# VHH binders against Protein HEAT-INDUCED TAS1 TARGET 1 (HTT1), part 36

Target 1, 277 residues: Protein HEAT-INDUCED TAS1 TARGET 1 (HTT1), of Arabidopsis thaliana (Mouse-ear cress) (q8lfw5)
Amino acid sequence: MESLLECFAITDGKCHPDCLKANNEQEDYDACQSAALVAVSLISSARVIFKIDSKYTEYSPQYLVDNVGKEEVEGEMDQPSCQYTVGNLLSYLVENVWTKKEVRQREMDQQRREFTVKDCFEFAFKKGLPRNGHWAHVGCIFPVPPFACQIPRVPMKGEVIEAANVSEALKLGMQQPAAARLHLFSPEFDLVGEGIYDGPSGNETRYVGLRDVLMVEAEKIKGETVFTVQICYKKKTSFVKVSTRSMILPLNGDDESQVTEPACLLVDFCIPRFSIN
Key: E = the ipSAE of ESMFold2; O = the ipSAE of ESMFold2 at other seeds; V2 = 0.75 times the mean of E and O plus 0.25 times the DockQ between their complexes.

## First folded at step 22 (VHH; framework vhh_7sr4_2)

Design bb6 (from n5 with Y58R; at its last look DockQ between E and O 0.91; V2 from the best seeds 0.77)
Fold by ESMFold2, look of step 22:
Structure bb6 (fold): chain B 277 residues (1-277), chain A 122 residues (1-122)
Amino acid sequence: as target 1 above (277 residues)
Amino acid sequence: EVKLVESGGGLVQPGGSLRLSCAASGFTFSDYAMGWYRQTPGKQRDLVADITSGGYTRYGDSVEGRFTISRDNTKNTVYLQMNSLKPEDTAVYYCAKGRGYFSWRPEAFDSWGQGTQVTVSS
């Protein structure tokens, strides 16, 4: 089984030349890939921290990208073509990878999904996750193999634990790294450097949106709790200190009659809490 | 100035026990994670155990089940109870102060004591 998966792994992350060009021309943010990467990082970390995995084990973010939100088809996994065999693997490779199917045709059939880190955790608890080397999608232009449901997955049982405020988030972070979403404002975020990101600061501020982050550190600075998060932004991964101060965030457009409530820059804290089986 | 003073090191027989203490001053002790590292000549310092400001603990694989880290915030002291000692536990043990309440980042500890020698005779 490992040798068959290693054959898939030689194409891991490699796509048709047209897909590589399209990827390079994409904007620097992909919400689905971001959520999947944060989710597997936290799952791997939590499983080592709580001694469920004996060593750090990488799980497939691509499996999440390919499958979260996808409906199951009754009876499909019993068909001979869906069995994980050398013959079915070779047929898939000949038909889709080595012979090169038309890319446009596959693109038209592909279903687009949007999901969050929480959705990824729920999916992982329901379906399990394959190790990264076991789910090596052959490229963005090739269909998921019919026998994909037979690829081994590590079962995972647990629940998502959320925090409603900074105090709860602090307690979660002491146990394991946590997911959160960060309200990004430009140019303030670009200028933060080694300082503390404290959000909008003037009329030249633009709201960029929410970004998935890993909350990995907390400290007290000048009497205030400050979280450090890991974020990938403009294709650069960095650690940023973030203010936990409640403030009025200019998320509202130009409707002056709407009252905005105070909010924090970091929201939607959650962790995956694994069950003992 | 942050000051960390280790004590309790010494020579013990295999299978014996030892309790290390680290007295801390120069900072608000209860706001910081604390830890113990050890180092043998020619090797990098290895994490032995750490404890967050809230009391959550982590242990290196080779010491889990044998060593216990604890803290007393009223005495600004962190402890390492070392049981079932083995010759491979011989090292200089260092007390360390974390960067804040907790950290999961590399280089989570930023201040160090002078170290105390633990020697387990075979």
Scores: ipSAE 0.737, ipTM 0.869, lowest interface PAE 0.5, mean pLDDT 79
Fold by ESMFold2 at other seeds, look of step 22:
Structure bb6 (fold): chain B 277 residues (1-277), chain A 122 residues (1-122)
Amino acid sequence: as target 1 above (277 residues)
Amino acid sequence: EVKLVESGGGLVQPGGSLRLSCAASGFTFSDYAMGWYRQTPGKQRDLVADITSGGYTRYGDSVEGRFTISRDNTKNTVYLQMNSLKPEDTAVYYCAKGRGYFSWRPEAFDSWGQGTQVTVSS
């Protein structure tokens, strides 16, 4: 069955034309893909840093996209279609990968649940993750195979550690890269270049939303701590320096609202902490 | 302006010990991660050990359990205690300064000393 999984992996780069067209028209941002990609990156990094994996090992973000937030169905494991057989694999590929599936694609999109990087870590600690080569389809969305429970997963045990402030986040970052979410403002973020992103700067600013990021560096610049984050924005991955100062953020754009509290541009810091027993 | 000066290298027998020191100047030492790399002729530099501004340490697979990195912020010095030395530890050892408190980015270290030779031979 390993050779059949390799056949499936080979086809993940060749999508049905209708899937290619739909994917090319997809928006720049997908919250579920963003959280899954950050989570897998941090899991891979932490496992190498703490010597759990002997080398950097890629785990499947698509498995997280397909499975986080979904309820287990009683009795599903007993059905003949849920057995990991050559016939079931081929039927799945014919029905979902190599056949026109425009209707199926929209049906799957309607059932997506948004989830966070923390949710991804908790799922990985509960269910484990397959290696990327075993569950490698990106861009061509199709339903979870009925036999998915039998696809090998690397078991993982651990807990999510969160930070409430910059000082705690700095301590987490010294041990491993950390997840966070960044408040994005336009046009300021698009214009930051190699400088320090300091958020909104005037009346023409527009709140874009929160984006999942990897906090990978911290330094002192002019007496203040500055974090560097890796972010994928408009399908481009880059490193951006971010201010850690507390400030009033115009999240809804209403200047007449007086009930706001100071906040930082980076929030929701967390890391996966693996158990080594 | 950044200056890193290694010392403590030399010739030792297999199973012996050495302690390397790196005196740092030209920057606020306590704000930066520090590290040790080593290089044999014709090879790329390999990470031996590093230590964050806050004292968290990391070691390469081949030296873990035998080498210990430490720092003294009052003396602006980072150390590498090398025990149970093996012939494959023979290399030039370089002290390195990080980009800030910590960095996980490519090229996490931006300044280097001139190196000190360590030779482990019968």
Scores: ipSAE 0.718, ipTM 0.856, lowest interface PAE 0.6, mean pLDDT 80
ESMFold2 (binder alone), look of step 22: mean pLDDT 83; pTM 0.834

